# Designs tried in a protein design chat: VH-VL binders against Protein DJ-1 homolog C (DJ1C). Part 26

Target 1, 167 residues: Protein DJ-1 homolog C (DJ1C), of Arabidopsis thaliana (Mouse-ear cress) (q8vy09r84to250)
Amino acid sequence: KKVLVPIGYGTEEIEAVVLVDVLRRAGADVTVASVEQKLEVEGSSGTRLLADVLISKCADQVYDLVALPGGMPGAVRLRDCEILEKIMKRQAEDKRLYGAISMAPAITLLPWGLLTRKRTTGHPAFFGKLPTFWAVKTNIQISGELTTSRGPGTSFQFALSLAEQLF
Below, E stands for the ipSAE of ESMFold2; O stands for the ipSAE of ESMFold2 at other seeds; V2 stands for 0.75 times the mean of E and O plus 0.25 times the DockQ between their complexes.

## First folded at step 15 (VH-VL; framework fv_inotuzumab)

Design r1 (from p4 with heavy chain S31D; at its last look DockQ between E and O 0.91; V2 from the best seeds 0.75)
Fold by ESMFold2 at other seeds, look of step 15:
Structure r1 (fold): chain C 167 residues (1-167), chain A 119 residues (1-119), chain B 112 residues (1-112)
Amino acid sequence: as target 1 above (167 residues)
Amino acid sequence: EVQLVQSGAEVKKPGASVKVSCKASGYTFTDYYIHWVRQAPGQGLEWIGGINPSSGYTFYRRKFQGRVTMTADTSTSTVYMELSSLRSEDTAVYYCAREPYYDSGWDYWGQGTLVTVSS
Amino acid sequence: DVQVTQSPSSLSASVGDRVTITCRSSQSLLYNSGKTYLSWYLHKPGKAPQLLIYEVSNRFSGVPDRFSGSGSGTDFTLTISSLQPEDFATYYCQQYYETPYTFGQGTKVEIK
């Protein structure tokens, strides 16, 4: 099972590291890809993360899961990556699993049009940006191929839910 | 004085495997991707895939997925590309080339290794 | 996949001529950083390819001033301002915006 976890400047470290660690322990082949122009990325709290590869190297690969950490400006950096947008839209079109936690649902997925008619949750500070009828306050929300979650405090639940869906 | 020095020419039978080496010198080996590109007789350049020698992470062109394996030995600053289940269409000159860990032009290439697949 | 197409496939020229080779990409090669990921290589039989230009217009170290690159978005040009005897070769453009990385089919520059 192949998994993509993209990171950028200001990615939330807990959300990214928990995703990677849990999914690798579950047996997934996890790729950490930087959307920046370097492998070393500073997270939102100053932790330096080292990606396996730049996102450009991931463009033609097929992933069983693409999971987005949040963070500011991390979620914005992901939103503004055209290669990642294409990967994610292809993921949704092919009905393969994707997920977003914390700020990523509202900041990253919403502008890409990937929340249309999907029950979603997200970070409390950005919850109001989600479509009112479809927004929910659960710790984990599964809506078809999309799984969303709220923040660092729900990172393990999020990662475990994704692992269960993969296997 | 950046150099990429490849192993010598190979002649193989269909169905066999070939392993080509690319030894790097004159730079920090673990700061650059190594790509592999081939050119069949009378044809243009075709990208095969690449490797991050620092982590061992590989990324292969889809048509080669399942037949190609790339590895790196940081102690000898050498990358290997192994292509299995050889067919006559795999006859080509194989090149290694380096790219920084940011998207950039591939500035230094190996001298090439001719692989001939014939009975 | 991103395709890059060169024009012409071959040309004949004399020493001193101005030579122009074009490369067209099937999609924009501009990344959100503002950088555009197109390069040009020179290739002679029996030799390794040589990087000439990266990021559309940046001349690689040691490449003579007569080589220049230009373009934006999807349309790119390599210009040799005054062709020299050592410039008779095949020229390739390459996109390195995203995998699979692809080369143009090549433009062979021959002595007229």
Scores: ipSAE 0.708, ipTM 0.896, lowest interface PAE 1.4, mean pLDDT 93
Fold by ESMFold2, look of step 15:
Structure r1 (fold): chain C 167 residues (1-167), chain A 119 residues (1-119), chain B 112 residues (1-112)
Amino acid sequence: as target 1 above (167 residues)
Amino acid sequence: EVQLVQSGAEVKKPGASVKVSCKASGYTFTDYYIHWVRQAPGQGLEWIGGINPSSGYTFYRRKFQGRVTMTADTSTSTVYMELSSLRSEDTAVYYCAREPYYDSGWDYWGQGTLVTVSS
Amino acid sequence: DVQVTQSPSSLSASVGDRVTITCRSSQSLLYNSGKTYLSWYLHKPGKAPQLLIYEVSNRFSGVPDRFSGSGSGTDFTLTISSLQPEDFATYYCQQYYETPYTFGQGTKVEIK
């Protein structure tokens, strides 16, 4: 099972590292890809994260799951990556799993149109940006191929839910 | 001096496999991607795929997925490209090339390895 | 997939001529960093390809200044300001914005 976890400047470290570690322990082939111009990026709290590749190398790959950590400005850096947007839109079109935690649902997925008719949750501070009818306040929300979660405190639950869905 | 030295020419039958090596020297092997490119007689350049030798991450062009395997041996600073189920259309000169980990031009190339597939 | 197309496929020119080769991409090669991922290579028979220009306009180390690159977005040019006898070769543009990485079909420059 192939998984993509993109990261960028200001990615939330807990959300990214827990996601990668849990999925790798579950047996997934996890690729950490930087949307920046280098493999080493600084997370939102100053931790240096090292990616496996730049996102440019991932453009034509097929992933069983693409999972987005949050963080500010991390979620914005992901939103602004055209290559990642194309990967995610293809993921959704093909009904393959995708996920987003914390700020990523509202900041990253919403502008891409990937929350349409999907029950979603997200970071409490950004909950009001989610579509009112579809927004929910659960710690984990599965809506078809989309899984969303709220923040660093739900990172393990988020990663374990994705692992269960993959296997 | 940066060098990429490839293994010698190969002649293969259809259905066989070939494994081409690319030995790097003169730089930190684990700081650069290695790409593979081929050129069939009378044709242009075709990218096959690449590898990050530091992590072992590989990225293959879709048409080669399932037929190509790239590996890296950091102890010998060598990348290998294995192409299986060979066809006559795979006759080409195969090149390795390096790229820095920041999306840049591919600055140094190997000398090329001719692989001939004939029945 | 991103396609790149060169023009012309071949040309003949004399020593001292100004030569221009064009490359068109099927999509923009400009990344959100402001960098544009287009390179030019020179390829002579029996030799490995040689990097001439990267990021549209940056000459690689040791490349003579008669070679220059320009362009933006989807349209790019390689210019040889005064063609020399050693410049006969096939020239390729390459996009490295995203995989699969693709080369133009090549432009063969023949010196009369």
Scores: ipSAE 0.676, ipTM 0.892, lowest interface PAE 1.6, mean pLDDT 93
ESMFold2 (binder alone), look of step 15: mean pLDDT 92; pTM 0.941

Design r2 (from p4 with heavy chain W106F; at its last look DockQ between E and O 0.94; V2 from the best seeds 0.74)
Fold by ESMFold2 at other seeds, look of step 15:
Structure r2 (fold): chain C 167 residues (1-167), chain A 119 residues (1-119), chain B 112 residues (1-112)
Amino acid sequence: as target 1 above (167 residues)
Amino acid sequence: EVQLVQSGAEVKKPGASVKVSCKASGYTFTSYYIHWVRQAPGQGLEWIGGINPSSGYTFYRRKFQGRVTMTADTSTSTVYMELSSLRSEDTAVYYCAREPYYDSGFDYWGQGTLVTVSS
Amino acid sequence: DVQVTQSPSSLSASVGDRVTITCRSSQSLLYNSGKTYLSWYLHKPGKAPQLLIYEVSNRFSGVPDRFSGSGSGTDFTLTISSLQPEDFATYYCQQYYETPYTFGQGTKVEIK
């Protein structure tokens, strides 16, 4: 099972690292990809993270899951990556699993049009930006191939839910 | 002086495997990707894939997925490319080339390894 | 896949001539960083390819200033202002915006 976890400047460290660690322990082949111009990125709280690869190297790969950490400006950095947008749109079109936690549902997925008719949760501070009818206040929300969650405090639940869906 | 030195020419029969080595020197081995590119007779350059030697992460062109394996040995600063189930169409000169861990061109290349696949 | 197409496939030229080779990409190679990921290589028989230009117009270390690159988005040009005897070779453009990385089909520059 192949998993992509993209990161960028200002990625939320807890959300990213927990996601990667839990999925790797579950037996997934997890790729950490930087959307920046180097492998080392500084997270939202100053932690230096080292990616396996730049996102450019991931463009022609097929992933069983693509999971987005949040963070500010991390979610914006992911949103602004055209290669990642193409990967995610292809993921959704092919009905393969994708997920987003915290700020990523509202900041990253919504502008890409990937929340259409999907029940979604997200970070409390950004919840009001989600489509009103479809927004829900659950720690984990599964809507078809999309899984969303709220923030650092739900990172383990998010990662475990994704692991269960993969295996 | 940056150098990439490849193993010597190989002659193989269809269905066999070949393993080509690329030994790096003159730079920090774990700070650069190594890519493989080939050129068949009368053809242009074709990218095969690459590896991040520090993490072991590999990325292969789709047409080679399942037939190619790339590995890195950091103790000898050497990358290997193994291509299996060889066909006559795999006859080519195979090059290794390095790329910094930021998107850039392939700045230094190995001398090339001729692989000939014939019955 | 991002396709890259060169023109012409071959040309004949004399020492001192100005040579222009074009390269067209099937999609923009401009990334959100503002960088455009197009490179040019020179390849002589029996030798490894040599990087000439990266990021459209940046000359690699040791490359003579008679080589210049230009272009934007999808359309790119390599110019050799005054062809020298050592410049008779095949030239390739390459996109490195995203994998699979692809090369143009090559432009062979031959002695007239």
Scores: ipSAE 0.664, ipTM 0.885, lowest interface PAE 1.7, mean pLDDT 93
Fold by ESMFold2, look of step 15:
Structure r2 (fold): chain C 167 residues (1-167), chain A 119 residues (1-119), chain B 112 residues (1-112)
Amino acid sequence: as target 1 above (167 residues)
Amino acid sequence: EVQLVQSGAEVKKPGASVKVSCKASGYTFTSYYIHWVRQAPGQGLEWIGGINPSSGYTFYRRKFQGRVTMTADTSTSTVYMELSSLRSEDTAVYYCAREPYYDSGFDYWGQGTLVTVSS
Amino acid sequence: DVQVTQSPSSLSASVGDRVTITCRSSQSLLYNSGKTYLSWYLHKPGKAPQLLIYEVSNRFSGVPDRFSGSGSGTDFTLTISSLQPEDFATYYCQQYYETPYTFGQGTKVEIK
């Protein structure tokens, strides 16, 4: 099972590392890809993360899951990556799994149009940005191929839910 | 001086495998991707895929997925490309080329290895 | 997949001529960093390709001033201001915005 976890400047370290570690322990082939111009990126709390490749190398691959960590400005860096947007839109169109935690649902997925008619949760501070009828306050929300979660405190639940869906 | 030195020409029969080596020198081996590009007779350049020698992470063009394997040996600063289930259309000159860990194109190339597939 | 198409496929020119080769991509090669991922290579039979220009307009180390690149978005040009005997070769553009990395079909520059 192939998984893509993109990271960028200001990515939330807990959300990214827990996601990668849990999925690798479950047996997934996880690619950590930087949306920046280098493999090493500084997370939102100053932790240095080292990606496997730049996102440009991931454009033509097919992933069983693409999972987005949050963080500020991490979620914005992901939002502004056109290659990642194309990957995610193809993921959703092909009905393959994708996920977003914390700030990523509102900041990253919403502008891409990937929350349409999907029940969604997200970071409490950004909950009001989600579509009113579809926004929910659950720790984990699965809506078809999309899984969302709230923040660092729900990172393990998020990753375990995705692992269960993959396997 | 940066150099990429490849193994010698190979002649193979259809269905066999070939393993081409690319030995790097003159730079920090684990700071650059190594890519493979081929040129069939009378044709242009075709990108095959690449490897991050630092981690062993590989990324292959879709048409080669399942037939190509790239590996790196950091102790000898050498990358290998193995292509299996060879067909006559795989006859080509195969080049290795390096790319920095930022998107910048392919700055130094190996001399090329002719692989001929015929019965 | 991002495709790049060169024009012309071949041309004949004399030493001293100004030569222009164009490359058109199927999508913008401009990344959100402000960088544009288009390169040019020179290729002679029996030899490895040689990088001439990266990031649209930056000459690689040791490349003569007569080679210049320009363009933006989807339309790019390689110019040789005064063709020299060693410049008769096939020229390729390449996009490296995203995989699969793709080369143009090539432009063969011949002596007239």
Scores: ipSAE 0.681, ipTM 0.889, lowest interface PAE 1.6, mean pLDDT 93
ESMFold2 (binder alone), look of step 15: mean pLDDT 93; pTM 0.946

Design r3 (from p4 with light chain S33E; at its last look DockQ between E and O 0.92; V2 from the best seeds 0.75)
Fold by ESMFold2 at other seeds, look of step 15:
Structure r3 (fold): chain C 167 residues (1-167), chain A 119 residues (1-119), chain B 112 residues (1-112)
Amino acid sequence: as target 1 above (167 residues)
Amino acid sequence: EVQLVQSGAEVKKPGASVKVSCKASGYTFTSYYIHWVRQAPGQGLEWIGGINPSSGYTFYRRKFQGRVTMTADTSTSTVYMELSSLRSEDTAVYYCAREPYYDSGWDYWGQGTLVTVSS
Amino acid sequence: DVQVTQSPSSLSASVGDRVTITCRSSQSLLYNEGKTYLSWYLHKPGKAPQLLIYEVSNRFSGVPDRFSGSGSGTDFTLTISSLQPEDFATYYCQQYYETPYTFGQGTKVEIK
């Protein structure tokens, strides 16, 4: 099972690292890809994270899951990556699993149109940006191929839910 | 001086495998991707795939997926490309080339390795 | 997949001539609001390809000033302002915006 976890400047370290670690322990082949023009990126709390490759190397791969950590400005850096947007749109179009935690549902997925008619949750501070009728306050929300979660405190639950769906 | 030195020419039968080496020197091996490119007689350049020697992550052109394997040995600063199930159309000069970890031009190339597949 | 196409496929020229080669990509090679990922290589029979230009217009170290690159969006050119005897070769453009990485079909510059 192939998984993509993209990261960028200001990615939330807990959300990214827990996601990667849990999925790798579950037996997934996890690729950490930087959307910046360097492999080493600084997370939102100053931790330096080292990616496996740049996102450009991932453009023609097919992933069983693409999972987005949050963080500010991390979610914005992911949103603004054209290659990642194409990967995610193909993921959704092909009905393959994708997920987003914390700020990523509202900041990253919403502008891409990937929350349409899907129940979603997200970071409390950004919850108001989610479509009112579809927004829910659960720790984990699964809506078809999309899984969303709230923040660093739900990172373990988020990753375990994705692992369960993969296997 | 940055150098990429490849292993010598190979002659193979159809159905066999070939393993070409690319030994790097004069720079930090784990700070650059290594790509493989081939040129068949009378043809242009064709990208095969690449590897991040630091992580071992590989990325292959789809047509080669399943019969190409790239590995890196950091103790010898060497990348290997193995191509299996050889056909006559795999006859080509195979090059390795390096790329920095920030999407750039491929600045240094190996001298090339001629692989000939004939019955 | 991103394709790049060169024109012409070949040309004949004399020492001192100005040569222009074009390359067109099937999509923009501009990454976000940053850099444009097109490079040019020179390739002689029996030799390794040599990087000439990266990011559309940046000459690689040691490349003579007679080589220049330009362009934007999807249309790019390599110009050799005054051909020298060592410049007779095949030239390739390459996109490195995203995998699979692709080269143009090549432009062979021959001596008259």
Scores: ipSAE 0.691, ipTM 0.886, lowest interface PAE 1.4, mean pLDDT 93
Fold by ESMFold2, look of step 15:
Structure r3 (fold): chain C 167 residues (1-167), chain A 119 residues (1-119), chain B 112 residues (1-112)
Amino acid sequence: as target 1 above (167 residues)
Amino acid sequence: EVQLVQSGAEVKKPGASVKVSCKASGYTFTSYYIHWVRQAPGQGLEWIGGINPSSGYTFYRRKFQGRVTMTADTSTSTVYMELSSLRSEDTAVYYCAREPYYDSGWDYWGQGTLVTVSS
Amino acid sequence: DVQVTQSPSSLSASVGDRVTITCRSSQSLLYNEGKTYLSWYLHKPGKAPQLLIYEVSNRFSGVPDRFSGSGSGTDFTLTISSLQPEDFATYYCQQYYETPYTFGQGTKVEIK
């Protein structure tokens, strides 16, 4: 099972590291990809994260799951990556699993049109940005191929839910 | 002086495998991707895939997925590309080339290795 | 997949001529408001490809200044201002924006 976890400047470290660690412990082949032009990126709280590869190298791969950590400006850096947008749109079109936690549902997925008719949750501060009819206040929300979650405090639940769906 | 030195020419039969080496010198081996590119007779250049020698992460062109394996040996600063289930259309000159860990031009290439697949 | 297409496929020229080769990409090669990922290579039979230009217009170290690159968006040009005898070769553009990385079909520059 192949998983992509993209990261960028200002990615939330708890959300990213818990996601990667839990999925690797579950047996997934996790690729950490930087959307920046360097493998080492600084997270939102100053932790230096080292990616396996730049996102450009991931463009033609097929992933069983693509999971987005949040963070500011991390979610914005992900949103602005055209390569990642294409990967995520292909993921959704092919009905393969994708997920986003914290800031990423509202900041990253919403502008890409990937929350349409999907029940979603996200970071409390950005909940009002989600479509009213579809927005829910659960720790984990699964809507078809999309899984969303609220923040650092729900990172383990988010990762475990994704692991269960993969295996 | 940066150098990439490849192993010698190979002649193989269809169905066999070939393993080509690319030995790097004159730079920090674990600071650059290594790519593999081939050129069949009368054809242009075709990218096969690459490897991050620092992590061992590989990324292959989809048409080669399942037939190609790339590995890196940091103790000898050498990358290997193994292509299996050879066909006559795999006859080509195979090159290795390096790229920095930021998207950039591929500045140094190996001398090429001719692989001939003949029945 | 991002495709790059060169024009012409071949040309004949004399020493001293100005030569222009074009490369068109099926999509923009500009990454995140930053750099544009188009390179040019020179290739002679029996030799390794040689990097000439990267990031559209940056000459690689040791490349003569008669070689220049230009362009933006999806349209790119390699210019050789005054052909020299050693410049008769096949030229390739390459996008390195995203995998699979792709080369143009090549432009063979022959002596007239």
Scores: ipSAE 0.705, ipTM 0.896, lowest interface PAE 1.4, mean pLDDT 93
ESMFold2 (binder alone), look of step 15: mean pLDDT 92; pTM 0.940

Design r4 (from p4 with heavy chain Y102W; at its last look DockQ between E and O 0.90; V2 from the best seeds 0.00; counts 0 for: pae O 2.2 > 2)
Fold by ESMFold2, look of step 15:
Structure r4 (fold): chain C 167 residues (1-167), chain A 119 residues (1-119), chain B 112 residues (1-112)
Amino acid sequence: as target 1 above (167 residues)
Amino acid sequence: EVQLVQSGAEVKKPGASVKVSCKASGYTFTSYYIHWVRQAPGQGLEWIGGINPSSGYTFYRRKFQGRVTMTADTSTSTVYMELSSLRSEDTAVYYCAREPYWDSGWDYWGQGTLVTVSS
Amino acid sequence: DVQVTQSPSSLSASVGDRVTITCRSSQSLLYNSGKTYLSWYLHKPGKAPQLLIYEVSNRFSGVPDRFSGSGSGTDFTLTISSLQPEDFATYYCQQYYETPYTFGQGTKVEIK
């Protein structure tokens, strides 16, 4: 099972590392890809994260799961990556799993149009940006191929839910 | 001086495998991607895939997925490309090339390795 | 996939001539960093390809100033201001914006 976890400047370290670690322990082949112009990026709390490759190298790969950590400006850095947007849109079109935690549902997925008619949750501070009719306050929300979650405190639950769906 | 030195020419029968080496020198091996590109007779350049030698992470062109394997040996600063289930259309000169992580162009290339597939 | 298309496929020229080769991409090669990921290579039979230009217009170290690149977004040009005997070769543009990385079909510059 192939998994893509993109990261960028200001990515939330807890959300990213828990996601990667849990999925690798579950047996997934996890690729950490930087959307920046270097492999080493600084997370939202100052932790240096080292990616496996730049996102440009991932553009033509097929992933069983693409999972987005949050963080500010991390979620914005992901949103502004056209290559990642194309990967995610293809993921949704092909009905393959994708996920987003914390700020990523509202900041990253919403502008890409990937929350249409999907029940979603997200970070409490950004909950009001989610479509009112479809927004829910669960710790984990699965809506078809999309899984969303709330923040660092739900990172393990998010990762375990995704692992369960993969296997 | 940066050098990429490839292994010698190979003649193979259809269905066999070939393994081409690319030995790097004159730079920090684990700070650059290595790509493989081929040119069949009368054709242009075709990218096959690449590898991050520091992590061993590989990224292959989809048409080669399942037939190509790339590995890196950091102790010898050498990348290997193995292509299996060879067909006559795989006859080509195979090149390795390095790409800096700071994303300038592919600045240094190996001398090329001719692989001929014939009965 | 991002395609790049070169024009012309071949041309004949004399030493001293000005040569222009174009490359068109099926999508913008401009990344959010402000960098545009198009390169030009020179290739002679029996030799390794040689990087000429990267990021549209940056001349690689040791490349003579008669080689220049220009363009933006999707349309790019390689210009050789005054051909020299060593410039008779095949020229390729390449996008390295995203995988699969793709080369133009090549432009063979031949002696007239």
Scores: ipSAE 0.625, ipTM 0.880, lowest interface PAE 1.9, mean pLDDT 93
Fold by ESMFold2 at other seeds, look of step 15:
Structure r4 (fold): chain C 167 residues (1-167), chain A 119 residues (1-119), chain B 112 residues (1-112)
Amino acid sequence: as target 1 above (167 residues)
Amino acid sequence: EVQLVQSGAEVKKPGASVKVSCKASGYTFTSYYIHWVRQAPGQGLEWIGGINPSSGYTFYRRKFQGRVTMTADTSTSTVYMELSSLRSEDTAVYYCAREPYWDSGWDYWGQGTLVTVSS
Amino acid sequence: DVQVTQSPSSLSASVGDRVTITCRSSQSLLYNSGKTYLSWYLHKPGKAPQLLIYEVSNRFSGVPDRFSGSGSGTDFTLTISSLQPEDFATYYCQQYYETPYTFGQGTKVEIK
């Protein structure tokens, strides 16, 4: 099972590291890809994260799951990556799993049009940006191929839910 | 001085495999991707795939997925490309080339390895 | 897949001539960082390709000033301002915006 976890400047470290670690322990082949122009990025709390590869090398690969950490400006850096947007749109079009935690549902997925008619949750501070009828306050929300979660405090639940769906 | 030195020419029969080596020197091996590119007789350059020696991450052109394997040995600063199920169409000169992680072009290339596939 | 197409496929020129080669990409090669991922290589028979230009217009270390690159988005040009005897070769453009990485079909520059 192949998994993509993109990171960028200001990615939330807890969300990213827990996601990667839990999925790797579950037996997934997890690729950490930087959307920046270098492999080392500084997370939202100052932790340096080292990616396996730049996102450009991931453009034509097929993933069983693409999972987005949040963080500010991390979620914005992911949103602004056209290569990642194409990967995610292809993921959704092919009905393969994708996920987003914390700020990523509202900041990253919503502008890409990937929340249409999907029940979603997200970070409390950005919850109001989600479509009112579809927004829910659960810790984990699965809506078809999309899984969303709320923040650093739900990172383990998010990662375990994704692992269960993969296996 | 930066060098990429490849293994020698190979002659193979259809259906066999070939393993070409690319030994790097003069730089920090784990700070650069290594790509493989081939040129068949009378043809242009064709990218095959690459590897990040630091992480072991590989990325192959789809037409080669299932037939190509790239590995890196950091103790010898060597990348290997193995191509299986060889056909006459795989006859080409195979090059390795390095790419900085900071995306400033593929600056140094190996001398090339001729692989000939014939009955 | 991102494709790049060169023009012309070949040309003949004399030492001292100005030559121009164009490369067109099937999509923009501009990343959100402001960088554009197009490079040019020189390739002589029996030798490895040599990097000339990266990021559209940046000359690689040791590349003579007579080589220049220009362009934006999808349309790119390599110019050799005064052709020298060592410049007869096949020239390739390459996009390295995203995989699969692709080369143009090549432009053979022949000395008359």
Scores: ipSAE 0.596, ipTM 0.875, lowest interface PAE 2.2, mean pLDDT 93
ESMFold2 (binder alone), look of step 15: mean pLDDT 92; pTM 0.943

